VH-VL binders against DNA-3-methyladenine glycosylase 1 (mag1). Designs and how they scored, part 7

Target 1, 206 residues: DNA-3-methyladenine glycosylase 1 (mag1), of Schizosaccharomyces pombe (q92383)
Amino acid sequence: TKAEIHLSGLDENWKRLVKLVGNYRPNRSMEKKEPYEELIRAVASQQLHSKAANAIFNRFKSISNNGQFPTPEEIRDMDFEIMRACGFSARKIDSLKSIAEATISGLIPTKEEAERLSNEELIERLTQIKGIGRWTVEMLLIFSLNRDDVMPADDLSIRNGYRYLHRLPKIPTKMYVLKHSEICAPFRTAAAWYLWKTSKLADYTK
Below, E stands for the ipSAE of ESMFold2; O stands for the ipSAE of OpenDDE; V2 stands for 0.75 times the mean of E and O plus 0.25 times the DockQ between their complexes.

## First folded at step 1 (VH-VL)

Design T07 (framework fv_temelimab; at its last look DockQ between E and O 0.27; V2 from the best seeds 0.00; counts 0 for: pae E 17.4 > 2, grease 20.9 > 18.9, SAP .505 > .496)
Fold by ESMFold2, look of step 2:
Structure T07 (fold): chain C 206 residues (1-206), chain A 123 residues (1-123), chain B 106 residues (1-106)
Amino acid sequence: as target 1 above (206 residues)
Amino acid sequence: QVQLVQSGAEVKKPGSSVKVSCKASGGTFSSYAMHWVRQAPGQGLEWIGGIIPIFGTANYNQKFKGRATITADKSTSTAYMELSSLRSEDTAVYYCARDQYSSGWYEDYFDYWGQGTLVTVSS
Amino acid sequence: QIQLTQSPSSLSASVGDRVTITCSASSSVSYMYWYQQKPGKAPKAWIYAASSLQSGVPSRFSGSGSGTDYTLTISSLQPEDFATYYCQQYYSYPLTFGGGTKVEIK
């Protein structure tokens, strides 16, 4: 509700967007998951629409016959062809294996350890892992670690959200997003959430 | 707006089968998990199983595996649950319910429910 | 599989009362999910991820808890809150529900 008050007070565009979308209701279902789980979910989503990414991730969850998310050790030892059958590319499979190894070695922190690290410390540390870019770590910050001031400026849906918000003729660059989201601090995660929701609005494609 | 509309009430004899349908409208069908939950008269909720239509493979509560068959038809946006070898204890309201998110998140919850289908098993 | 035990199974309360419903899991789960059901109606999503209110749920409702122990609280009971409340876990298959807590007029 602090975030809604802040965003609504920025300008007429933000006031209208907050009113149209409604109350800030982030999905917290990954909030208690270990970092490696969210990193895997985010890798599944790389360069894919949410529908395709969801299909891959749900197949991955379902190959564990005990109904639990695979452990890092299980992923390390998982057959390549099983992961291919889920729909992961060879490159993404390498990334999942790297995430598993990095979790076992402690490079990827536990949830408890991660809560003590800054956003920038996590970004610098985790982007060293094969297949893990800034966007992937930003998903971890937002969905697993519940950080309040994260703007995924390269995210296509965020950039399209600004196109809608500012009635731009074309999808803006990440630099446009970085610049114009400065006023949303310290609630840039909530701002991102509203921008993601613009695709649900009746006049989105105008 | 997403809506789930189920087939009408049925009266069945013991030993027969029933197939309940659940038609989704107002949203994407294939990537959302669809679940079946039943409620016997005066009793609580019991999960039967679920399907993600794009996979076509259903997951079942082991209590019902062997009697329950859950399927989906993407072309009609309709999920089905068939329960065979019916007994009087299968008398219940059968609900379809959909997961909230298609985003590939690990845990979810049911934010859309069908109106329920009463299946009565009596001789 | 994870058993969810709700307490109490029923309660009688007056309008304006504070009520608390508990849900205890047989082993730790990440979150708890809550549904409200009125007679003759399908359940409605009420609280997700232990503490987040579904859109349209009045602010007098709250959820809390972690591990094995979760609660749903109504700070000031209203006539429209008389219903049965179910907790649910989505942590591991099979998905399971609590036995329900019926909140009725005293």
Scores: ipSAE 0.000, ipTM 0.467, lowest interface PAE 17.4, mean pLDDT 86
Fold by OpenDDE, look of step 2:
Structure T07 (fold): chain C 206 residues (1-206), chain A 123 residues (1-123), chain B 106 residues (1-106)
Amino acid sequence: as target 1 above (206 residues)
Amino acid sequence: QVQLVQSGAEVKKPGSSVKVSCKASGGTFSSYAMHWVRQAPGQGLEWIGGIIPIFGTANYNQKFKGRATITADKSTSTAYMELSSLRSEDTAVYYCARDQYSSGWYEDYFDYWGQGTLVTVSS
Amino acid sequence: QIQLTQSPSSLSASVGDRVTITCSASSSVSYMYWYQQKPGKAPKAWIYAASSLQSGVPSRFSGSGSGTDYTLTISSLQPEDFATYYCQQYYSYPLTFGGGTKVEIK
């Protein structure tokens, strides 16, 4: 792919990483999910490993009356204790409620609307919502909107990915990631994908 | 390297209970879901339930709810599955399963499995 | 619950054959996962997130699909590939598996 060619051509480190990991196989959503659903997933995933996050998320999904993902109205009206039982923290519950309200009010756009907004516009718009930071929006951009040029520099695994990539003695900062990932444009999402895969490599050390 | 080691085979009478253990080593325990899956002889895989040890609350297949109890001991990195009111239909190999440390989204699969525990229910 | 139907339930093939296994979900799922199981052994993770190969899985394997329909393909069947393959969804509770597809030697 163009992304693989670009990344492999950046330097020897990237060339090596692309070779070790192999073909770019992004985990892209093929389903038409609304942004608020993905934001809720992202919030659920904050500071948790994927299994833990998804366990909570799936438990949460099962609460809906019609077996579908809960509507913003259902989330708004959902019992706090039920949400706690799903495994959400009080903080995350507040965020979910905020997401629901923001969706109802139109602050959180529909899928169709979101597709017409730039990454920067979405980040600026959605980070106004309680509990939604840049990282959360970046997850939406990557996994829901299939944007190709997103580097979630706040992600600890991404930072550790750069630790691996550049053979650093310590985990680098967000700023380090932002600076060094500029050359990955316009395929920073692919770069992020490869960085996420570093932890699965045989020579990876924590 | 993550390893899951299960307790040995069990032979039980109908109406009794069985408790199978699964000890995890070589990785983190508390923040990942441990699941139980069974397989009757010559049949497919059936999910029983799962637990996130740090939370302590398990999710169950409704088919087993009320009979299955899944617990976890964080201090020993061991998960348990207890099945009560055993029936002949409960004869199966029971597996514990969890995932490897994942850095990204949507990698919710069982990439580590125990060796399986045969539970035979017969009169 | 989301029911997963695999097709076929079994197939006979020769070394070198192209093999295709399908998994159909009763409702849309974000991703499908695949496992390989050999007799007397625990299942092994094989394909995750519909199209990503587990570490150690040969490149002759591939996965594709979206929504309700997913496919596992072996481009050229090898002797070690004779096994039973299961699809699995982790989209909603209860977690469910397909009925399995046994790939047998012709």
Scores: ipSAE 0.006, ipTM 0.529, lowest interface PAE 9.6, mean pLDDT 89
Fold by ESMFold2-Fast, scan of step 1:
Structure T07 (fold): chain C 206 residues (1-206), chain A 123 residues (1-123), chain B 106 residues (1-106)
Amino acid sequence: as target 1 above (206 residues)
Amino acid sequence: QVQLVQSGAEVKKPGSSVKVSCKASGGTFSSYAMHWVRQAPGQGLEWIGGIIPIFGTANYNQKFKGRATITADKSTSTAYMELSSLRSEDTAVYYCARDQYSSGWYEDYFDYWGQGTLVTVSS
Amino acid sequence: QIQLTQSPSSLSASVGDRVTITCSASSSVSYMYWYQQKPGKAPKAWIYAASSLQSGVPSRFSGSGSGTDYTLTISSLQPEDFATYYCQQYYSYPLTFGGGTKVEIK
């Protein structure tokens, strides 16, 4: 792909990583999900590994009538004891309620509206919500809105990916990732995907 | 410099209601959650509930659900807690407390407290 | 409801002593928060996220712990440390506090 050609051409480190991982094949959503649903999924994932987050999210999905994901109005009116039974912490319940209210008020746009906004506009708008930081919005941009030029520099796995890529003695800072990933534009999402894949690799040496 | 200033002491009869106010100054009111905590004489701290002012969303301790109502007025930077059907057991100092906004969830805690409002329920 | 048990409920110690108070949660929590309350005053934020000192808190204070067990330690007790210390979890609703540990200077 064009992203593979670009990344492989940057330097020997990127060329080696792309060759080692193989073809760029991201698991992007085939369904058009509303932004509030993806934000809730991202919030559920905070500070948890994927199995625990998925279990909580699946229990939450099952609360609504007809097996469909709860509407913003349903979430607004839901008792916190029901949400807690799904496994959400107090802070996450606050965030879910805030996401619901922000969706009802229009601060969180519909998917159609979101597709007309830039990455920076969505980040600025959505990070106003308590418990939603830049990383959470970047997950929405990558996995729901299919944006191609997003580097979630605060992601621990991304920073560890750079440690692996550059053979650093310790995990680098967000600032290091931001500086060194500029050359990956306009395919920083593909770069992030390759960096996430380093957790599956053993014995990466030169 | 953030300051939370609460309304003055109240003496109420059983069965009545009380409404306590908490005015925030020196910071951006809507960026923070506001909580209410009470302390009966010689006892520990008990969480009543909290509100996120920008959305009007409130969460309550089930013990107080149906009796407590927490509201916020963004235009005056004031949070309110109303407690109805008062009993002698409701005699306590009631505190408001601010929950700091942070993208790191571990940094959210009750960073500033009001001075407290003594509510005495007696016949 | 997550119950927090503080131990001891009260203690008396001399100036210069090392004091440790504990907070045990009935279920695992990610972080613990500590508040200092002096007689007739509102609580003050003291330690957040298990081990971070609030601005203005003397370095003789420290916090540690994870999961269900957390501690607050004063390395060299001073007269101004007379107070009741409360732990709090912010992991699950309803938010809960420990019963408090009253620290008295001998």
Scores: ipSAE 0.006, ipTM 0.550, lowest interface PAE 10.6, mean pLDDT 84
ESMFold2 (binder alone), look of step 2: mean pLDDT 89; pTM 0.926

Design T08 (framework fv_temelimab)
Fold by ESMFold2-Fast, scan of step 1:
Order: sequence, then structure tokens, then C-alpha cells
Structure T08 (fold): chain C 206 residues (1-206), chain A 122 residues (1-122), chain B 106 residues (1-106)
Amino acid sequence: as target 1 above (206 residues)
Amino acid sequence: QVQLVQSGAEVKKPGSSVKVSCKASGGTFSSYAMHWVRQAPGQGLEWIGGIIPIFGTANYNQKFKGRATITADKSTSTAYMELSSLRSEDTAVYYCAREPSYGDYETYFDYWGQGTLVTVSS
Amino acid sequence: QIQLTQSPSSLSASVGDRVTITCSASSSVSYMYWYQQKPGKAPKAWIYAASSLQSGVPSRFSGSGSGTDYTLTISSLQPEDFATYYCQQSYSTPLTFGGGTKVEIK
């Protein structure tokens, strides 16, 4: 609600978008998940359609003997062949192993620890891990840690959202998004959600 | 290098069953999914189903559920497709095909067997 | 079930011609996959994930498209390109193939 009022008050473009999309209703898991699980989910989703990514992630989740998501120790010790059978590329397997090791060493914090760190601290810390870029950490911040003020400016769908919002002839750069999204603070996550929704609107163009 | 070698041609009577084999060499058999695709004479390609050998799980095209059984023997690196209650319209070349698990993509078939002609006639 | 319709069903072209084959899906898919099949032979992987060439495929081939419409293009047709080309989707089960486009060289 507060986010809707803030965004609708910014200018006519945002007012129009909020009205067209409707109420801010992000899909977030009701259960609390550890950061390493969300990072693995994000890695599985890189360069893949959501159906393919979900199939791979679900196979991986189902490997655990007790129906629980594999622990960092289980992932560290897991056979390469088993991870391959789930559908992970060698690059993604390297990333999953790196996430597991970083979690065991404490570089990737527990959810409780992460809740005490700022967005920028988490981004700086976690992007040191092989295969983990800024976008991946931003997904963790939005979907696992429920941060309200995150703009994933390099996300192609976000950039396309700004093209729609501002009626631009081309997809803008991440610098354009960063500059123009400052006014959305402190509700940049809600702004991102509305921008992602532009693909479902009648006059959306690629 | 990866090679898929299938069993030889079969001639079957209506109502019987056929079991086609596909032996994989080169690469790790259990790390990849194995699928079966058929092609009737002069027609296009039709997916039957596939198996992930390490899990032992098979998925089928609903059209073939109840008649097709796909299995794998990891010790011999061999996949099998058995089709029961054969009809004349089951006459086709049957191909095994490998799904790469390393590609980060949806199911597609990077290597194919040479095909096995199954003829169903009285 | 997602149906794939290929156009044209067949075409005849001269060596050196640009050839374009289209594959249309009955509903939106994320990627498209293409196979080349020569008479009496098994299909060969040709293009995966809409635009990536399989190892060994000549650079004169390219793939493009998104959503419901995908294309395979041959920029300069060669004699060895005589074949039937099939598109395939994996967005939903059952996996389906297009009807094929037969490319004949004049």
C-alpha cells in the first residue's frame, strides 16, 4: 500500500503503470529459507526459462534422502554425475560447489546473520563467490531477505519495463535505470515488481 | 566421442511386442538422459519417452503410456524401449537419442543412434 | 499439446541461395531446437536454444526467433545441405516436432 502511494505520486508515467497493473502483490515464499538455498535456486535459473529451471531445481531438491533441501555439506560431497543428471551444466555445478563451500566457511551468512547486513554489504561480500554476480545477489535480497529497496538495474526485463514506462524506442542501459529509479526509493523493489509486470500489458513492445 | 549403437531390424506380428536396445559408448552413461523417438515411413518425428538412468525414472508421451516401457542398465550402458500390443501403424524406424545434461537448456537430442526398423505385418 | 507448424513443407533452391525455414508454435515457447536429417540417416542436432549452432555445423546456418515464431536460415546453400529440417519444442510435455521442411537443391 505505502509503496503504491509513493510510486503513484512520482509522475504521470508511474501513476499510469500502477493503475494498469493494480495492487502490489509480490509472490514470496511463506516459509523462511537460508540464503544458500536461494542462491542455488538463482544459479539454476540463470540463462534458462522458468519451466526448465524449475525442473532442474526440483530434481536437485528431491535428491535429499529425507525430502529436505540438500545441506551445504551434502552439496560439497555430492558426485558430479548426480548433479549432471539433474540438468546442471559444469559451470553451474562449479557455482553450486562454491556456494556450498562459502556457506560452510561462513562467507555466505545464515538468514539470521544476513538480516543484520545492509544490501550493499551483502552485494560486496557475496559477489566474491565464483559464479555469483550482482543480479543473483539482488534476487536473494528481494525474494529471500524481503528487502524493499532493491533495483536490479541490469535485469533485461527491468530495462524493458523502463522502455515501456517511458515509451522509449530502445531498451535503455543499466545506467539509465539506475539514474531514473532513484526517485522510487525507498520502495525500489515494488518499482521493480511493477516493471516486471509490463510484459503482461496490452501495449507492451519488445 | 559419443556413439549410440542400436539393435537390428525386427519383423513382428500384430499383437506381439518388440524390445529395442541402444548401447552408449564414450562419456558417462548415467549422467545423461536417454530418449526414444520414432519415424513412420515418409512421416515426421514422434517422441515416445525418455529415462534418466541414474534415477531410474522414465517419462512418457501419453499416447504411448501403457504400451511403452523404457528401461536402462547402467552396468552395460544400454537403454531399452519395449512396445507392446503392436499394430501396423507402429511400423517405423525407432531412434534412441541422448539429452545432454550439461547444456543448461530444455530437452534436446545431441546424439542419435542409427535407428532400428520395426515392421509390423501379418 | 503444443503443435509446431513448419513453412514451407518443401522448397527447391539453387546453390548460393539464401533459404529461410519457419517454425510456428501454437503457444509461446522459450527456445526452439533444430535437426537436420538426410535420406536414410538419423537426425543430427543442428541448432539448440533457438540460435546456438551445434559443434561442427557450418557458419552459414543461423537460428533466430522468440515466443511463437522461429526461423532457420542458410545464407548460401551448398549441395550437402539437401535434407529435411525439423524444429522441436521442450517447453511442455509431450515433446513435439514440426512436420519438417524438405530442402531440395536445383
Scores: ipSAE 0.005, ipTM 0.476, lowest interface PAE 11.8, mean pLDDT 84

Design T09 (framework fv_temelimab; at its last look DockQ between E and O 0.05; V2 from the best seeds 0.00; counts 0 for: pae E 15.2 > 2, placed apart)
Fold by ESMFold2, look of step 8:
Structure T09 (fold): chain C 206 residues (1-206), chain A 124 residues (1-124), chain B 106 residues (1-106)
Amino acid sequence: as target 1 above (206 residues)
Amino acid sequence: QVQLVQSGAEVKKPGSSVKVSCKASGGTFSSYAMHWVRQAPGQGLEWIGGIIPIFGTANYNQKFKGRATITADKSTSTAYMELSSLRSEDTAVYYCARGTYDFWSGYPEDFDYWGQGTLVTVSS
Amino acid sequence: QIQLTQSPSSLSASVGDRVTITCSASSSVSYMYWYQQKPGKAPKAWIYAASSLQSGVPSRFSGSGSGTDYTLTISSLQPEDFATYYCQQSYSTPLTFGGGTKVEIK
């Protein structure tokens, strides 16, 4: 609980937030999955709230009748209309096809290879893929690679979390989040998790 | 190119039913949502409901509860909308429109292709 | 259900004018869609996902906004832009449209 101790010691706002939310309990469900699987989950989540994104992703996971997540080769060869029926937009389908091609070619590393690469190396390498921005790679870093010090500063829920945390009149900018999260290092992933939880608090909209 | 061709104009008496067809060509039918939208004279657009043929289930605007029936025939690439217990305020142009994404996922959809419209006039 | 309020309901403008149409939702939506409809014709998809232009839409059109407030802007109005413009949300059912904005060229 080093992250909880660090965050609760920063200031009165963080102390209160850690107390209200409780113990840090990150989602580990993607920890054992290959990078391309998490990148697809993150693409499904782009510009959607979690309920809609989960529905799309769960339908996609169920395409193979053997209960296994579709392979890169299966995705490469998958009919556009089947992916559309899962709920993916045409732009997202292009991204999924690009992820599949990039995995086959080796541009997207295996999990074993990715664990040897830095956050910045992965961001630079993977954002070259069409439809894959910094946020999408940050989801990979947090959920599949379990990196401890990642702050998705442009994430709308993170920015709203700082609005709540600092009682701001409006949603702050990405730059505000970057500046004010510096003190959360080296546990910025835990900080992000707490900020994501603010929407569940009773006084969130006050 | 995707085309949606609707059945012709109809004149109906109050209390009767109308069934409008929408035949799709130039694209995949079964995995796209097909929606029905109406426009009364001089008024705006109103969503009636939609269906995704591969899943076979329809969803409806509650305003049309019990009166609208939306179906699809995959073998002919044709969607249908039947409206029963017609009233004078049901006089409108009825459009079919193809949704770009899965209606049921809650992912936002727009209507990328529209049929030419079918005028339904309800008059005694 | 989510109500969409467009303003103005109609406007008259000269060729070359900058025109702005607003669409306000009764609660937050993730996306806004825009359609152009000319008299006697079906609506045409115009702007999707708040800001992306459909294929073939002139670059003088733009869309912006988030949450409850969205706009469609024509930077330099042309004679062929006379039409009624509708906004639409798909965030929740029933799907709803704004009341329309009729753009008339002087």
Scores: ipSAE 0.000, ipTM 0.438, lowest interface PAE 15.2, mean pLDDT 85
Fold by ESMFold2-Fast, scan of step 1:
Structure T09 (fold): chain C 206 residues (1-206), chain A 124 residues (1-124), chain B 106 residues (1-106)
Amino acid sequence: as target 1 above (206 residues)
Amino acid sequence: QVQLVQSGAEVKKPGSSVKVSCKASGGTFSSYAMHWVRQAPGQGLEWIGGIIPIFGTANYNQKFKGRATITADKSTSTAYMELSSLRSEDTAVYYCARGTYDFWSGYPEDFDYWGQGTLVTVSS
Amino acid sequence: QIQLTQSPSSLSASVGDRVTITCSASSSVSYMYWYQQKPGKAPKAWIYAASSLQSGVPSRFSGSGSGTDYTLTISSLQPEDFATYYCQQSYSTPLTFGGGTKVEIK
């Protein structure tokens, strides 16, 4: 793909990483999921190992209907104990309730509405919601809205990816990631995907 | 830590029903999926279905829809699989297994803990 | 439904040998899972998400692959590795398993 060619052409470090990981294969749904669903998914993954986050999200996804995601109204009215049983902390439950309320009020747009807004407009708008930070909105941009030029620079796995890519002795800062990922534009989402994949490589922790 | 203990072997006649239990201990029962997988003698593994106990909703392999009923009792941390209208082809070891999920794909992950299995023999 | 074909269906190898087992899916899947089953015992989760080893699995095991083709490799076969290995996809329901590969030590 264009992204693979672009990244492989940046330098020897990127060429090596693209070769080791292989073809760019993002798991981005072809189905048009509503933004609130992806925001909830992102909240579930905050500060958790992916296996634990997956379990929590999928328990939640299965609450009311087999294969159907709960509506904003259902989430608003859902019992605290039911949500806690899925594995959400009280803080995350507050965030899910805030997402539901904001969706009902229209602050969180429909997918169709969101497609008309820029990355920065969505970030500024959605970070007003309690419990939704920049990282959470960046997950929405990548996975629901399929934006191709997003670098979630504060993500620990992305920062660890740069440690691996550049053979650094310590995990770099958000500012380091922002500065060094500029050359990846306009394919920063693909760059992020490759950086996330470093955790599966044999020498990741070295 | 997590242990799944299944009920004992059953011998059934064709046309009858069997209900196998799977009691979980050492972990969170209600919020993990419980799946049922069978293995006929000398054959491979076949998924029957699964349930997430807290919601009581079950998914089935189409092959078993109408014959299999998967339920859970949260108070006893026990999952059940009932298979009706038994045929000789249903002779198999039936396993329960706890399921996890892959967050970013939204699909079921591996079955991380398995019960010891329950042999169900269907004979005349 | 997605059909998984394992190759070979059985093999015999000596202690110290490198063993490779393949699993081919009838359509593309995102991840593959592997289970080890010893005679008379329940399967054990062995490899998840194509390449990640379950806790307690020896480092001589590895998994790789993407799309339709996946492999499980044992770099130096040990006596305790005698077992049948099954691949499994969870990308689409119904969940399906491969036919299994029986690894017999010579």
Scores: ipSAE 0.000, ipTM 0.446, lowest interface PAE 12.4, mean pLDDT 83
Fold by OpenDDE, look of step 8:
Structure T09 (fold): chain C 206 residues (1-206), chain A 124 residues (1-124), chain B 106 residues (1-106)
Amino acid sequence: as target 1 above (206 residues)
Amino acid sequence: QVQLVQSGAEVKKPGSSVKVSCKASGGTFSSYAMHWVRQAPGQGLEWIGGIIPIFGTANYNQKFKGRATITADKSTSTAYMELSSLRSEDTAVYYCARGTYDFWSGYPEDFDYWGQGTLVTVSS
Amino acid sequence: QIQLTQSPSSLSASVGDRVTITCSASSSVSYMYWYQQKPGKAPKAWIYAASSLQSGVPSRFSGSGSGTDYTLTISSLQPEDFATYYCQQSYSTPLTFGGGTKVEIK
């Protein structure tokens, strides 16, 4: 792919990493989900094993009268105790409510609208929502909106990826990642993918 | 409440192919991975591969790469595993297993539900 | 691939005994998963994320470990616990299982 070629051509470190990991195989969803749904899923999964998160999320979806994912309005008006019964923490419930309100107000765009917004615009808009940080938005950009040029520099695995890539004695800072990943443009998402894979390599050390 | 129901036992000749199905019910299909694991008689478990229906891309154990094809039909909540160029060593019980995965990384995790198994016997 | 070595491969124990099964990985993994399998039956998910019990698993079971070494423990073996237990890693592909530990009645 173009991304592989670009990354392999950056330097010997990237060339080696791309070779070790192999072909770029991004996980991309073909489902057309609205941003607010993805954000809710993200919030639900925070600090939880995916199994637990999925269980909570499935219970949440089952609350819908029509079997569909609850609408922002439904979430806004959903009883706190019902949400708690699904397994959400009070903190997460607040976030979900905020997501719902933000969606109703238009702050959280529809999928169609989101397609017309830049990464930075989406980050700026969505991080205004309680419980939504830059990292969450970046994950949305990568996995939901299929953006090709996103480097989640604040991701610990990414930072450790650079530790591996550059053979650093210590985990680098976010700023380090941002600086050194500029050359990965316009395929920073692919770069991130490879960096995430570093922990899977045989010679990876913590 | 989640159930995985596999197709029936198969007897195959060496060199032939077998396709096993696994129908999921009682839960969501697309939001989980479906894996295939086999177990030769009296032996341990061996992972063949898996697919996340939402992504549509299957991952394989390199040991089976080229011979195993895993597919999923979201409309019927059914996963398939086809194994070609069958050998006597492929005689085993083949299991489908629903897998959890980390949503953002897509990394597989555990197998929380299993089918009843399908015995595939390869003999001349 | 990450190789998982279980120890012991088999053990004989009596009801009420404390049973410990170990799983050693050839390289560090983030989590370990455990399954219980009885003869002629499919494996059952038993422990996930090293230490979390699946639904329906009795509290006498526990899991622990990190890095390369993980352990499944039965505090007081019950008749229904006689089975083969497998560890499994998903840290890297291919996904791999331990060789299994058969817990037999003494």
Scores: ipSAE 0.015, ipTM 0.513, lowest interface PAE 8.3, mean pLDDT 90
ESMFold2 (binder alone), look of step 8: mean pLDDT 90; pTM 0.927

Design T10 (framework fv_temelimab)
Fold by ESMFold2-Fast, scan of step 1:
Structure T10 (fold): chain C 206 residues (1-206), chain A 122 residues (1-122), chain B 106 residues (1-106)
Amino acid sequence: as target 1 above (206 residues)
Amino acid sequence: QVQLVQSGAEVKKPGSSVKVSCKASGGTFSSYAMHWVRQAPGQGLEWIGGIIPIFGTANYNQKFKGRATITADKSTSTAYMELSSLRSEDTAVYYCARHKGYSYGTDYFDYWGQGTLVTVSS
Amino acid sequence: QIQLTQSPSSLSASVGDRVTITCSASSSVSYMYWYQQKPGKAPKAWIYAASSLQSGVPSRFSGSGSGTDYTLTISSLQPEDFATYYCQQYYSYPLTFGGGTKVEIK
């Protein structure tokens, strides 16, 4: 892909990593989901194993009469006890209701509107919401909005990926990642994908 | 506007059972928990239990466990409370109430039914 | 279980008087809820989350408090305020109500 050619051409470290991992094959959702739904999924997944998060999310999806994901209005008005019965903590319920209110007010855009906004505009707008940090928005940009030039520099696995890539003695800072990933533009999402794959390599701990 | 309409007054003998209904109109029945609260003549309010209609699961005050059964029929937007092994001290007005949350700390019974008088006498 | 104690159990006051009702919880709760009940009628939601007035409640009513101690105040009592007021907690099961405070207008 153009991303593989670009990254392999940056330096010997990137060329080696691309060769070791292989073809760029991101697992991107085929479903067209609204941003608020993906933000809710991200909140539900915080501090939980994927199986537990999926069980909670599946119970939450069943709340609507027709099996459709609950609307922002339904979430705003939903009984606290019903949400707790799904398995959400009080903190997460507060975040879900904040997401619903922000969607109703227009702070969280529709998918169609989001496609007209830059990565930076979406990050600035969505991080105003309680419980939504930069990393959560970056996951939305990568996996739901299919943005190709996103580097989640604060992600621990990404920082460990740079430790591996550059053979550093310690995990680097977010600032190090931001500086050194600039050359990966406009394919920083592909760069992030390769960095996440380093944890599966045989010499990762070296 | 939301309205909760309860079934009519009942007169029962000790040892029998009573089943009271509460029909919700307006709004989305399945999005709210439905609770039952009773009030004996001249006394205060006492929580019996509640149900989450979308799951069919009910929670009970320990005092009523084994005697109270709370159910819901989503197709008719109706909640039910059945109380068995009736005693004279079960004579009370029984209310249904909708439990609505908006955000952390705003959970409360926002709408109440008109009440159903259940009299237990020999 | 959390016991809610209301004081006074009853009071009588003149139109225009300031009336204060207290609700004390046996252990700390985050919020308190108040209901107004007139004779022969169902309770009505009156104050939620300690201090927020339900739609339609006159501005002469206010609520305050935190932890274990909460109050409902009527700044200038009116004839239509004759009622029993109940506090309630939704902090833990079983849900509990105070014993009620009967407000009678002289």
Scores: ipSAE 0.000, ipTM 0.452, lowest interface PAE 13.7, mean pLDDT 83

